VH-VL binders against o60147. Designs and how they scored, part 41

Target 1, 175 residues: o60147
Amino acid sequence: MLEKNKYLYIFRHIQTNQVLLSQGNVLKKTALFQLPYPLQKPVAPNGMRPAKLRKDHWVPLLKVEFPNESMFQSVFMQLLNYRKYRSVQPLTSDLLKLPIPVRRRKIMRQEVPNTIADLADILNKEKFPENSVRLQLSDKSDSEYADWPPSVQIDSEEIKLSRGFREKTTVDEAR

## First folded at step 17 (VH-VL)

Design kg34
Fold by ESMFold2, fold request of step 18:
Structure kg34 (fold): chain C 175 residues (1-175), chain A 118 residues (1-118), chain B 106 residues (1-106)
Amino acid sequence: as target 1 above (175 residues)
Amino acid sequence: QVQLVQSGSELKKPGASVKVSCKASGYTFRSYGMNWVRQAPGQGLEWMGWINTYSGEPTYAQGFTGRFVFSLDTSVSTAYLQISSLKAEDTAVYYCARGPYLSYFDYWGQGTLVTVSS
Amino acid sequence: DIQLTQSPSFLSASVGDRVTITCRASQDISSYLAWYQQKPGKAPKLLIYDASRLESGVPSRFSGSGSGTEFTLTISSLQPEDFATYYCQQDYEYPTFGGGTKVEIK
């Protein structure tokens, strides 16, 4: 008996600290649709969507094991909605005073703490059984961005980087 | 038990409109996306797009951005496909199919044949 | 857009035969490929997802393999109820389907 996916994978961009939510430990190209489109400056200054998915630029931030697929799907869809909500909010006057490249970088740097806080907010509102949701982080100090409900068990072991970021590497460039 | 039940077949004239329903049961409706897939007679499968059942936001595949409208009534766990200004080329079986976010389609409706002829 | 090319388009086989259908993607899609069976007048039915994972209730004679750009659906011993059209579908990007492979009785 094989279960469908019950794991949430959250990735962080190694340079920009942007965040992607994933249903698997290998990112799909559709994950990029979670990022604001930056090509039209007046339309989408909040963030930057890379032109292509470079899997070597995205590393694990955290992994969540849910009791089953249905609970995973509920949280996943809610978290996507939180990210959409944040992407369409008006910018503060302080941010609007910054040059667009600086503004963009400042917004992107908040994605990690904001995503972790949003995840915890969703989990605090859900009534999952105690210790039924296992959270594992690449950097355990990131758990400090939020207050976790009793349903969450934070794993003592940190995530180690895996080989999954190299599936399209065939030619190496000279260094 | 997951089930998707679609409305019955339709016979329409060019220029009319049609609204196909897809009623879901046996699962949490807002936790899985709803996709629409077209199959013209004797042809293969064509993804038309999907609607995010949590937010209500539709996404349309290229070629389906004009006369096709996806909508929801979450109070009765039902998705809708509306096709306006029907053309003969719209003659097809239309399937609803659920799945995880932009993923495979694990459950399908039985299909709704829409026939457009004079 | 990711193009999926199925081969063969048509296949004639006998009950008991081992049948292999290939799906080739225009770019690397990792393992994000599903296989469907469709019988005349019926909705497609999911057989395989994530390239090789068998959907619940699907007979074990069906198996999937592959990653990257080339994928295979195998029916180890063809049964009378397996005469159908088979489609691959990728979900690495917005979903697209292969053109289908019709499997008919010899």
Scores: ipSAE 0.725, ipTM 0.869, lowest interface PAE 1.2, mean pLDDT 88
Fold by ESMFold2, last read:
Structure kg34 (fold): chain C 175 residues (1-175), chain A 118 residues (1-118), chain B 106 residues (1-106)
Amino acid sequence: as target 1 above (175 residues)
Amino acid sequence: QVQLVQSGSELKKPGASVKVSCKASGYTFRSYGMNWVRQAPGQGLEWMGWINTYSGEPTYAQGFTGRFVFSLDTSVSTAYLQISSLKAEDTAVYYCARGPYLSYFDYWGQGTLVTVSS
Amino acid sequence: DIQLTQSPSFLSASVGDRVTITCRASQDISSYLAWYQQKPGKAPKLLIYDASRLESGVPSRFSGSGSGTEFTLTISSLQPEDFATYYCQQDYEYPTFGGGTKVEIK
C-alpha cells in the first residue's frame, strides 16, 4: 500500500494516430471526451471523436513514471489543459484549403508530436529532481519530438506490448 | 494532511439561492478534480458533477444542468456549489469530494445540510 | 449511464462473521469500481479503489474483488465499528453509485 497511481499512460490510435491520456493502464470510456469537438459546437459529438471506445484500436505510445502521485496529477491536469487549448484554436488558412477528410487526417496526425512536445514543455517548467521521471516509449525515435530536461531518464527498453499496457498480474501488486 | 472543510448548514425558503463552500488544504488544489455529491435524507449518494480545478471548466451530471453552478477561487483553494431557485426537493446533504480526473473520490468534505422549507 | 445494483440492500450479522456485499454493473466496467463506507451522520470514506486496491489506513479485514460486471466487498471478521452503509461507485464512465447496503450488527 505504499504507492498510489504515479504513472501516466498515453495511447495512440492505430489508424488515425490520435492520442488519449490515461491515469490507468486500461482506457476508460470517458477518455474519448479528450478528443476535440468541432470548434463551433462545444458539446457536439460529431467530427473526430469515435462513437465507441474500441480498445483494440488503441496501442501504447509512451508511459511515464513520476516520483509520486502528486507530481503525476500535476502533469496530467496540465497536459489535459494543453489538449483543450489546442482544440479551441482557429484552423490555419492552409488547413482550410484542404478537403475536409484530408484536413482531419492532418490535424489528427499532429497529436503524437504535439503531445510529446507538450509533455516535455511541462517537465522543463516543473523542475523536477534529476533523473526522477522515467520515460518509456513504444518507439524511441519519438523522443526526438522534444528536448527533455535533466529530470527525465529515457528507458533503454521500448514498450513491447501490442494491446494496452497491462502485463501479467504480480504478487507485489497485492500488497 | 488532505482536508476538505465545507460551510455550515443552511435553512432556506423555496425560490432562494444558496452557496456552499469547500475549502481544501494539504495538497496541490489544481492537481485534483473537485466533485459534488448529493444525498437526500435517508437516501443514497448521487454524483452531481465536477469542476476541473486547473481550467475551471465544470461538468454537470444529467439532471443538474440548470440551477446548479460549480465555481472556484484557486487563490484560497476553495470550490463552490451554488443552487438557485431552491425547491423543497433540494433538501439534502451536499458533499464536496476530490479525486483524479473522473475517478474514485479519496477525500470528502464533512457535508453541508441544505434544508428548503416554507 | 451505468447502473450499479447492490445486494443485499440490508443485512444483519454477528461480530466476527465474514460478510460479503455484491455490486453488479449494467455493463462491463473493467476494474473501475470503488467501495465506500458511510457511518450515520458522517461523510463516506473510501475503502477500496480499482476493484481490489485497499486505501491507506483502511483495516486489512476489508478486501475487494471482481472485474467486468460482478464485484464483491468482503469483511473477513465483522467488528462493531463496521455498522454502516456501504456504497459501490464506478468510474469507467461518469461516476454513478450503487443503492447502498446497510449492515446491522447483532
Scores: ipSAE 0.707, ipTM 0.864, lowest interface PAE 1.3, mean pLDDT 87
Fold by OpenDDE, look of step 17:
Structure kg34 (fold): chain C 175 residues (1-175), chain A 118 residues (1-118), chain B 106 residues (1-106)
Amino acid sequence: as target 1 above (175 residues)
Amino acid sequence: QVQLVQSGSELKKPGASVKVSCKASGYTFRSYGMNWVRQAPGQGLEWMGWINTYSGEPTYAQGFTGRFVFSLDTSVSTAYLQISSLKAEDTAVYYCARGPYLSYFDYWGQGTLVTVSS
Amino acid sequence: DIQLTQSPSFLSASVGDRVTITCRASQDISSYLAWYQQKPGKAPKLLIYDASRLESGVPSRFSGSGSGTEFTLTISSLQPEDFATYYCQQDYEYPTFGGGTKVEIK
């Protein structure tokens, strides 16, 4: 079915601004595996991968609705890899001058704008049909982090999701 | 039409190596993860891990590290499972299965029986 | 790791019967649970995903329900082709399968 796996949810950590991609409106534990720095004794504020998913620490950043699963999966995989690519890039000289904790925090703060920019870039390259992709942000100002292609229509309404997951409603959205 | 076609049955001796192929068609190969699932004779299903078909990065389940290697040839939309230093307990049917990122598995290969016997 | 416990392991039924299989998770997995059907010598076939969503092409006599830790697969009226082994699988964490439920002819 065309409605299968057509929703991309992006969450940000309330303290670190780290970003998680989700194929559903409820964060899975596997989403944590997107974080580059595993830690045995995790402290999310340190910019590491926590061992446990604290859903209450993650708030929705944006929701993207695609016309079909194929488009969604393509964008999702690319977006995931864009972020990974950045994480393995050499640090700039400016960052290297900073203490490690400060450096990590600064890098984490860039994840939100970078992710949004990545999404726009991917969508620009994909050349989807006009107004075929619906973008809804928790903060409309976040849309300014990128130039969006004609395929993207930005909703006037902000997303209304609970932390880490969607609250129960009468209508369940497809993952 | 989405299809996953695996290589044929293998008969190996202990200590040998085997490489199972899984050729995908009917969809964008790099858009879906490829999972490997093992099923010993008369037993249940066991997830071995998956490979990110976009980046080529493999992730192995606990118990499937070391002797098991996931790889790709994206030019022919094919995933590979290599098992080295084969043991009798490796005797099983091995399935490749398409799935969204670390999710369920919507399409499966027909399976490849690997028999390890002296 | 998340353990999935299926019950029963074996089930004898007749054509036309209502069949219910249960899958219990060791922890809350929300609705990230799938059901598969496997016939002898064949690969598993996806029936249900996200606990209750019917996979395309699957007969409507199959249905899934549940959330959290308790899940159920129901076959409203068992057909001859439904005699098989059924597995649940969670994808909240790294994928794991239940032990399976073999549905046999009574």
Scores: ipSAE 0.836, ipTM 0.919, lowest interface PAE 0.5, mean pLDDT 91
Fold by OpenDDE, last read:
Parts: structure tokens; C-alpha cells; sequence
Structure kg34 (fold): chain C 175 residues (1-175), chain A 118 residues (1-118), chain B 106 residues (1-106)
């Protein structure tokens, strides 16, 4: 019968470049739970979890279409784990020399390339069939952050944005 | 086929503890979250929280912190719910339910009745 | 927490009837709503996810619609096996359920 969700959306914050994984083209509030909880109650610009979801602050980074739900779910869970692992790693000596706000900003700036690299690594390990995974990016140059396995075909067209900074749909096109 | 099989009904006294098991089969255990849902007799459904089957990290809903513990044994694709310091109010059917990350629940265990009575 | 209000709480109907159950959310949850059917002594069964997507194996007489704050579950022609309690559930935030709608025989 009908396949369930097989689409991964990754969003980036327009100011902080933080990254959120999504199972749909509209972010849920629960997506914010992927971000670390602020000890001093800072907002997203401080590289922490915001109290509210401002959908208009998040734009699609990339979209991945998998052959089926099982493959999607596997990659999704692994990707979450990669991020969590990275967040608990010791900081380098160079980062430790920087003031905390500067350090946080520098770390946040690396979330996009790190996430893309993580995705590529996960897909490489999964060894999916050739050209079975379709990758679409908002900025095609972002694909250069990783070497992609043969299972991944990169779409020549970039993601189109609509109101609210989500993927443009047929309904949106009619508006 | 996907199946979630839970342990049998439990009869406990107040202050005791219970551990409910939920064995999963028919899919990759670590690819889907495992949720726990409580249903008191004649009442509706309450989401208790979930455990990330990949990392083992549990998340508890409000009202289900402290005495409730989610755990895993990934070697046998089994999730566990432990309730300590049982109260009469804990009398309910407890369900494990598979679902995508903090989403809907597509497969359910048959439920485990926990009765707390003096 | 997001509150889901179902209406009606109880519904009496006959076989063949068109039945509609409403679920209202306290805030906009986009299309992140699911519907479940539960029969006495049994676990809930997923019917609809993402507001309108029919779960595999569920009869086509079941349909879901709505977005934002108002959602509906429709049974086009009620069958004997459809007498049960129905729950809506949102996953925009941490999951919460509606209070349920019991569909009884008239």
C-alpha cells in the first residue's frame, strides 16, 4: 500500500546557522528539542534552544528522499545520534582560548557542514542501492561539504522557498 | 510483521515496584522510538514519554518523572518500564507503542495491566 | 501542552450512517494529528496520521481532514465493527490525546 514518510528535511536557522532535522516540510515544536537546553536561558542567537518556534527563522537546507520509510527512519535516528555525540565532545584548545560567546558562534557556524558530512557518512555506511537516495539542496554548493556515495543522486534543481521559509508546494504555487 | 509483545498483568501492593517489558520484532529496533502510554480504567490515553532506542536516552512527560524509568536491552530488542513506589493511582493498562521520532504510534503492544491494591 | 477537544464525547449511530468526529486543538498544529480506534480490552489502532493519511490496512470508509486547529474523522458508512472509541492525537508538541469519542449503537 501507500508508503509512509520517506522524506528528510533539514532546516537551518537564518541567524545562528543551527540545524534541525524534520520529518516534514513544516517544523514541529518538538524539533527544538534537538538543541541543547540553555543554562542561562539564552535565546537561539546564543546557540541554545529557543523557548518558541519561529518558523520564519528556519529555512530549508536540504531535502532527502529515501526509497522507503525504513531507510529514512534509520538514517534519521543515526543523524540525531551523530549530532548528540558531537555536542558532548571535548572542545579543542583553540576554542577554549576564545570567549564563550565567540566560541559558541564559531561552533554554530560549523553545524551546517558538520551535519552534511554526517549525512554523507551515514549514507556511505548504509550502502543503499545506487542512485536510490535523492538529495536536493537549497544551495547546491553545500554538497561540496562531503563526498557522497553512489547511492546518492544530487538533484540539479535547488529547493524552492515559499512563505514561512518552507519548501514550495503546488498549493503554495497557486497562491 | 511488526510486533510488540508485553509482559503479563501485575498485581502489586502500594510501595512496591513493577517492571513491564516490551519485546519488539519484525523491524530494526533502533530505527523507531518506543513510547509508553497509560490508560487508567475507564479513562483516556496518556502519553508517558519515550525512549530513544538508538541512544537509550529517555524523555518523560510531565507527571511521569521520578518514579518512572524507561530502559532498554537492545540485545533482545526489548524496552522496559519500571514504576517504583507504586500507588493506587498507578492502576492502569500500560502500553508500549512504536513510532517515528516524537510522532504518531503505528504499532502497539497488547498492554499490561498493573493493579495496585492493598 | 496542547489541548485537544473532541466532540461529541458520545455518539449514537446506526449501521450505514455517515459519522463525523471533530478534534480541536488549542493552537495551530499544522497537520500533525493522528486518529486511533480502540475497542474494549484492546490496544488502540492507528487509523489516520498527518491529518489525512490513511494507515495501511485501514478501510477506505475512514478519512481524515483538517489543518491548523480543527480536524475531522469521517466514517462514510458505519459498519458493525466500527462501534468503538476514537481518539485524536497531536504530535506538533509532545504527544497529547483528545478525550475520546465513543461511538455506540443507536
Amino acid sequence: as target 1 above (175 residues)
Amino acid sequence: QVQLVQSGSELKKPGASVKVSCKASGYTFRSYGMNWVRQAPGQGLEWMGWINTYSGEPTYAQGFTGRFVFSLDTSVSTAYLQISSLKAEDTAVYYCARGPYLSYFDYWGQGTLVTVSS
Amino acid sequence: DIQLTQSPSFLSASVGDRVTITCRASQDISSYLAWYQQKPGKAPKLLIYDASRLESGVPSRFSGSGSGTEFTLTISSLQPEDFATYYCQQDYEYPTFGGGTKVEIK
Scores: ipSAE 0.869, ipTM 0.941, lowest interface PAE 0.5, mean pLDDT 92

Design kg34
Fold by OpenDDE, last read:
Structure kg34 (fold): chain C 175 residues (1-175), chain A 118 residues (1-118), chain B 106 residues (1-106)
Amino acid sequence: as target 1 above (175 residues)
Amino acid sequence: QVQLVQSGSELKKPGASVKVSCKASGYTFRSYGMNWVRQAPGQGLEWMGWINTYSGEPTYAQGFTGRFVFSLDTSVSTAYLQISSLKAEDTAVYYCARGPYLSYFDYWGQGTLVTVSS
Amino acid sequence: DIQLTQSPSFLSASVGDRVTITCRASQDISSYLAWYQQKPGKAPKLLIYDASRLESGVPSRFSGSGSGTEFTLTISSLQPEDFATYYCQQDYEYPTFGGGTKVEIK
């Protein structure tokens, strides 16, 4: 019998580059709650979350396979809270000099590299067995946003982009 | 050997407050969310909300805002549910339940019966 | 909120019977559905998660199927210890439970 979920999917918004963490290859509506500011509009502006999930606006950024559920859950919770912590930190002087719309765009543009860096940092601290974590990226160049520990094996093949979800394969878990 | 052990049954009068504890063991406390589920006598299950065991941030379901407070003592891997200004309709069994982030619930406490009666 | 409708609410069956319980969601929840068993005076027990994945330690006579809005819990051959109330639960949105299905002795 298959183990419980050991796959982390990270999605990015095609317009805002906002990031959502997912425990499955199909985005849940609750994923939107990771975004700090709810709006009634279905389209997410910079720094906000829409009232409705438009799956077609989100594409896979990366997929991570962990050795087991416990390791996955640990990393997931940490990653979720790393982002939350960063979002409440004081703005730098450089950002404060920018008009609010420009500032918001700049902050949102950093979500992808920040999330990748956070993931690497968390994995570095966890000290998992060598090559026990499999990382697959939609864009291999995104791996350059971080120094990866020996526990991480980066796949040579990029993930196929599918908006809102990824098709299930014989290897992928349901959640 | 995952276990969630809740505090014992409570008998309270209307207007009083109660605090139910849920002690977790057998796993990393901060790796899973802690959910609270209510079940009135002879009724079904109702999700009350959850608390992020890593950050301590609570989220309450609709209908469980105001008088209900989720809290943690991470030093002893314990989650708490406090209900203030108790009403007769608060009479129910309250469960704590472990689960992945806003997902299903794989381990449950044994439940705590809270009876509110004059 | 997503509403889950279970059917039937009550089911009378005998040992050895094939039992089927249905859970319908008010909207598409993909495969984000779990099934629980609850016996009187006891906490619910997880049986199935992600619509069709059997929880560790649960007998193989239990199975789940479905996707989207229609889901089914099946007990291939009802055992004496299976008389209980069963609940479905979705986690596509904030968690909600079905109304439950009580399986009792015929």
Scores: ipSAE 0.868, ipTM 0.942, lowest interface PAE 0.5, mean pLDDT 92
Fold by ESMFold2, fold request of step 18:
Structure kg34 (fold): chain C 175 residues (1-175), chain A 118 residues (1-118), chain B 106 residues (1-106)
Amino acid sequence: as target 1 above (175 residues)
Amino acid sequence: QVQLVQSGSELKKPGASVKVSCKASGYTFRSYGMNWVRQAPGQGLEWMGWINTYSGEPTYAQGFTGRFVFSLDTSVSTAYLQISSLKAEDTAVYYCARGPYLSYFDYWGQGTLVTVSS
Amino acid sequence: DIQLTQSPSFLSASVGDRVTITCRASQDISSYLAWYQQKPGKAPKLLIYDASRLESGVPSRFSGSGSGTEFTLTISSLQPEDFATYYCQQDYEYPTFGGGTKVEIK
């Protein structure tokens, strides 16, 4: 009798700041396929996919509640496509001049702002009712990476993800 | 109302090819993944893989990377399974099933029996 | 590759009985497990998703429980129309199915 999932969960890696999109507040192993390449194989310059899902390395970045499951699915599939698009683009000449470890770090550091901007771009193009999309962030300053349409209501409270990634979660650790 | 309607049963000889269609209706086709599931006579269910209906990118389970091809025609909300170089062990019912990204399967086609005999 | 082991493979029970089917995963899959019912000659039908969430239109006598590696499907009072084969399926990794449990009603 409960309504199917209408929540988008976005995680970031504590160390690398890579981003994973999720349909639940517990990551599936298949989420790793959103990252472009395995670290060990292939050995492309952007081989940045961890071999193993370390759930304790991924913390909440943001959560979005949509009006219904169908609208959630539409946005989720589009956002996955934005990530694929970015993963296959040629690197800029400025990035190519950098040593590979430095280049990787710079690319990964852009995943948070890029993902937030992409989400906002999708929501600005979609025709959702005013205040029908509830956005909650772990760090409210991250909302500044994008301009949000009137359909988005940004929650005043930051995420306090209870019992998700860490056994003893406090409000400060959920930030 | 969500419906998945598959093409009719097929009788083929070894070495031939077959293309099964799955026409979707009652929902936004590009918002849900399309999966293919095989069931040999008297046997259980086997996930063959899926196709991302937004991008058209297929993913194949182990054992299905060679002779099996998933494709789409999004203009008519239809997914296809093509099996080439048919073998007797390909005799099975083939289901299309939609679901959230790499998730459970909430709607299924009626199944298409492919029989390979010589 | 996650293997799902269902038990029992076959079950015969009377109308009104409480029936429990077990699905055990080869590794921790959190709550990412679904249950399907398949009647002879028909496509599978989703009963339960995310281990315990009842699909719309499924009778409330069906329930699911479990997390981690052990999961159960319970039919609280078996009905004649529940004659079917039941499959579990995980979606923590690329989907895999259990071997099935055939339920026969006397």
Scores: ipSAE 0.744, ipTM 0.880, lowest interface PAE 1.2, mean pLDDT 88
Fold by OpenDDE, fold request of step 21:
Parts: C-alpha cells; structure tokens; sequence
Structure kg34 (fold): chain C 175 residues (1-175), chain A 118 residues (1-118), chain B 106 residues (1-106)
C-alpha cells in the first residue's frame, strides 16, 4: 500500500528568481530543462541555461501535498505547461520598449508570483475536495499572490527544505 | 486499469517508413508523459525520448534525432512513433511507456517489432 | 549521459536462493533509480522506483536499496517466475538503462 508521489516541490533560483518544478525534494538535472534555451524568448535572466545543476543555488519556494498521485500528476503537467506557454509567448510591446536590464528585472520579479498564481488557477479549476490540498510556503506572504480555492489549506509552518536538498540544515539557514 | 496497446509487427524495406501507434486507456492521457524505448534483438533497453502529452512537445535522446518523430492524437489518447528512411539497424522492438515527467516508467505497451530487411 | 553498470551480467541461481544485483552509476543520481524485470518476449515490468519503493503488486521478496552511485536489487528467495532479465534505470538526467542482468536457472 505504498503511495506513489503526491508531492510537488517548487524551487527558485537565489539570484535570478527563476522557478523549477520538482517531483522530488532533491532537484534533478532534468529540472534545468524547464528553463528556456538561451536563444529563446524570453531570454533567461542570466542569459544562459546552466550546463550543470548547482543545487545550492536553488531554494525552496513551496511544497504541495495532493490527495493522491493522479491529482498531483494532473496539476504538475498543467503547471509545467502553463509556465512553458508563458515562456514562449512574445514579449509585450511595453516590455520591448524597456532597456534590456530593466526588462530582465521586471520579468524576473514576476516569475515567482506568476508561478504561484498559475498554481492557484489550476487548483481552482480542478475543484478538489475542501482542505484536501496542503500548501507549505517558504515565505507565507507569497500566498498573497493568489486567491486560493477551498481545497487548499495553507500551513502556518514554513517549508523546511534546504537549498536543492531534502532537509534544511543550519548551514543553509545561515546563507 | 491502465493499459497501453501498441500496433502490430511491421516488416519494412530499407528506406521505407513506419508508424507505430500506442493507445492509452484507464487514466488521464495528458497527466503522464509518454516515453519510447527501443530494444534491438538480444540487446538492452534504450530510451529514445518522450513526448509531453499535454503540449505535444517531443524530446529526443541523443542518437534518435532526425529520422524519429513523436506525435499525438489526444482525441483518441494515442501516441505515435514514426521512423523514416529505415535502416537494418532499426530492427528492434519499440515500446511505449507511461511515466511521470522524465521519471520512471510504470506502464508499458506490449511492444512493436519492426523488422527492416531487404 | 549517465552510465549505469550492472553486475553481474549473468547470474545462475536456484529456487530459494538470495539474489543480489548491483547497479553502479557514473555519477551521483541521488535516489532516482528504478528496477525493471523483463521476461522473454514481454515488456519490462517496473519493480522498484526511487531506489527503494516497491511498485504496487510486486512481491515483497523484491527490494531495492542504495543512493548516490551504488544501488542494489535483492530477491530474498528466488521463485521460478523470477528467472528473467533485470534492468536498472536512472532518471536524474535523461533516462538511461543499465546493461541488464540475466538471472538463469542453475
């Protein structure tokens, strides 16, 4: 009666605020493939997709526990594709008018809010049972980026994952 | 129950093309990736790549670019593998396999033997 | 690509034997390792995922252990239906398989 994975982990890059989705509490190298190619629009804030995964550069953003694997997989795929769709969309005229550094900053600032909003939107559409989805945030204030459906219970306790790793350590806390 | 049913065996000549189908049932098609795995006679398993069943975006492993095309018909929950310009070395059993995003493979099709001979 | 080396390639055993198969990764893959069983003319069957998690419906005589670069599949008491080829597979990077271990009857 071992349950398969029903947990979504989301990490953010400490410098670029880029977001990675993870099915595990340890980041995989394949997670980097979620990032756009350097030549694709929009260009990654750092202008490149890293060749190697630096786990210490990624901090936990949130953790979501779903009622079962099926629901998790559904939300995961949707969230993945929401992000992908957004990443391949042409930049707005307003953004194009801005100098590249300013543009990048604006895009970077929106990655976390957009991801959280996407998650909330997907969950709103799924109509899961009340309080069946448990959400833990590294910063509880991030929950304010979206209106959450009754299916979502936001934990008062912050996520305890370390940078790219399973457990938060004192060393990670000092960084 | 989850089931993947593939099309039947194929016999082709070099230079021809083949299209293998994989029909999924028993689960939400777009919730899991569809992977393709090749196994040459008497050899091991080779991951060929996968297709995002939600977006239709394919990703090909090294060595499986160019002549190999993954596609979908979501209306019938079916994934396809097309191989063009077939070579003798393409003779193998081809499997479709369901799995979470770039993870393990929990359900497999029965396999499709493609034989390429002059 | 990550290379997986299985040992041994061939293993002869008897019913009731304890069988151990090793899978070594060329780099640290955490616990992102799966084990499959394949019988002749059949598709592979998932046995273990995430290094040690038993797939539903798989007999408890199968177990997986390890992390990082060393992994082990163990069959506590080999049954007649367990004679097959076993593969490890990593999903830390793009999926790759080990070369396989054929378990034959002694």
Amino acid sequence: as target 1 above (175 residues)
Amino acid sequence: QVQLVQSGSELKKPGASVKVSCKASGYTFRSYGMNWVRQAPGQGLEWMGWINTYSGEPTYAQGFTGRFVFSLDTSVSTAYLQISSLKAEDTAVYYCARGPYLSYFDYWGQGTLVTVSS
Amino acid sequence: DIQLTQSPSFLSASVGDRVTITCRASQDISSYLAWYQQKPGKAPKLLIYDASRLESGVPSRFSGSGSGTEFTLTISSLQPEDFATYYCQQDYEYPTFGGGTKVEIK
Scores: ipSAE 0.870, ipTM 0.940, lowest interface PAE 0.5, mean pLDDT 92
Fold by ESMFold2, look of step 20:
Structure kg34 (fold): chain C 175 residues (1-175), chain A 118 residues (1-118), chain B 106 residues (1-106)
Amino acid sequence: as target 1 above (175 residues)
Amino acid sequence: QVQLVQSGSELKKPGASVKVSCKASGYTFRSYGMNWVRQAPGQGLEWMGWINTYSGEPTYAQGFTGRFVFSLDTSVSTAYLQISSLKAEDTAVYYCARGPYLSYFDYWGQGTLVTVSS
Amino acid sequence: DIQLTQSPSFLSASVGDRVTITCRASQDISSYLAWYQQKPGKAPKLLIYDASRLESGVPSRFSGSGSGTEFTLTISSLQPEDFATYYCQQDYEYPTFGGGTKVEIK
């Protein structure tokens, strides 16, 4: 009966710039399943899934506040599908010419801009009310990877690394 | 009013197959995952896996990768569990349960008893 | 898979008693734990999610606490309708359930 605001949390890896989507402000181990399995598959783009979730290696990229759970769930499921679809597409000839470690690194570095663009594409296709979705970024210039619909209000305040998604009295000492 | 209504109980012989349906109503079907949970008589709950209702992609828990198939008909907001080559140890109540992506299960079907007996 | 061990497996208590059920995880699961009530012949019903958040429509006598590896479900004043089996479930990894705790009213 009562509507509750819902947040999408997106993290990036501090070294690889891979991206993870989260329903909570603390990553679950199952979030790693969004990344391709480390086996080489002939029909899928290269990717890399760490064996262990190192929470100190993942920092905030952006946070999206939705007015209710149904909007959040719709966007979250679509975004997961975009990421899965990208992970299984054939590699381009330019990528295939690269040594495997270089190829993987180049693919991983595109995850931030690709995820932001996919999020915006989904939000542009949805019929959400004007200013109903609040977007907050760790680096506000990252909003430039996409054109945002009128439904999105971009917060002027950036997410600070020392505060992360969790607002506790202690500063993150695992940087 | 979120509701999951499952098909009725089944009595089967070993080696047969069964298909359990789970019809959803009262919410956007493709916005929540559909999970299958097994409960053998007098036993606890066992997660069998889930199906992404947006993409149709199933994920099976370890031990359920062979004879068990999850599927959807999104036009009627219905999920299916098919069990092939039934064994006596498949005797259980099978539940569908919706939930956020790999999370808790906020709504459950009433359960479908599948009895496998010669 | 993350193993969840519930204790006790069975208890008997009087109406009005305070009841505590414990769930221990084989590894740190943060606060990603849910509690369910299952009455005879019925499907489980979600009581608590994210360790301590009460699901809508659940009586306020139910509460959850804990983080990391140890979690509790508390019924502050046991009622006759609370006769049921209670299960914990983690969702930090692929979901797993505890073995259950059967509560009977004396």
Scores: ipSAE 0.433, ipTM 0.791, lowest interface PAE 3.0, mean pLDDT 87

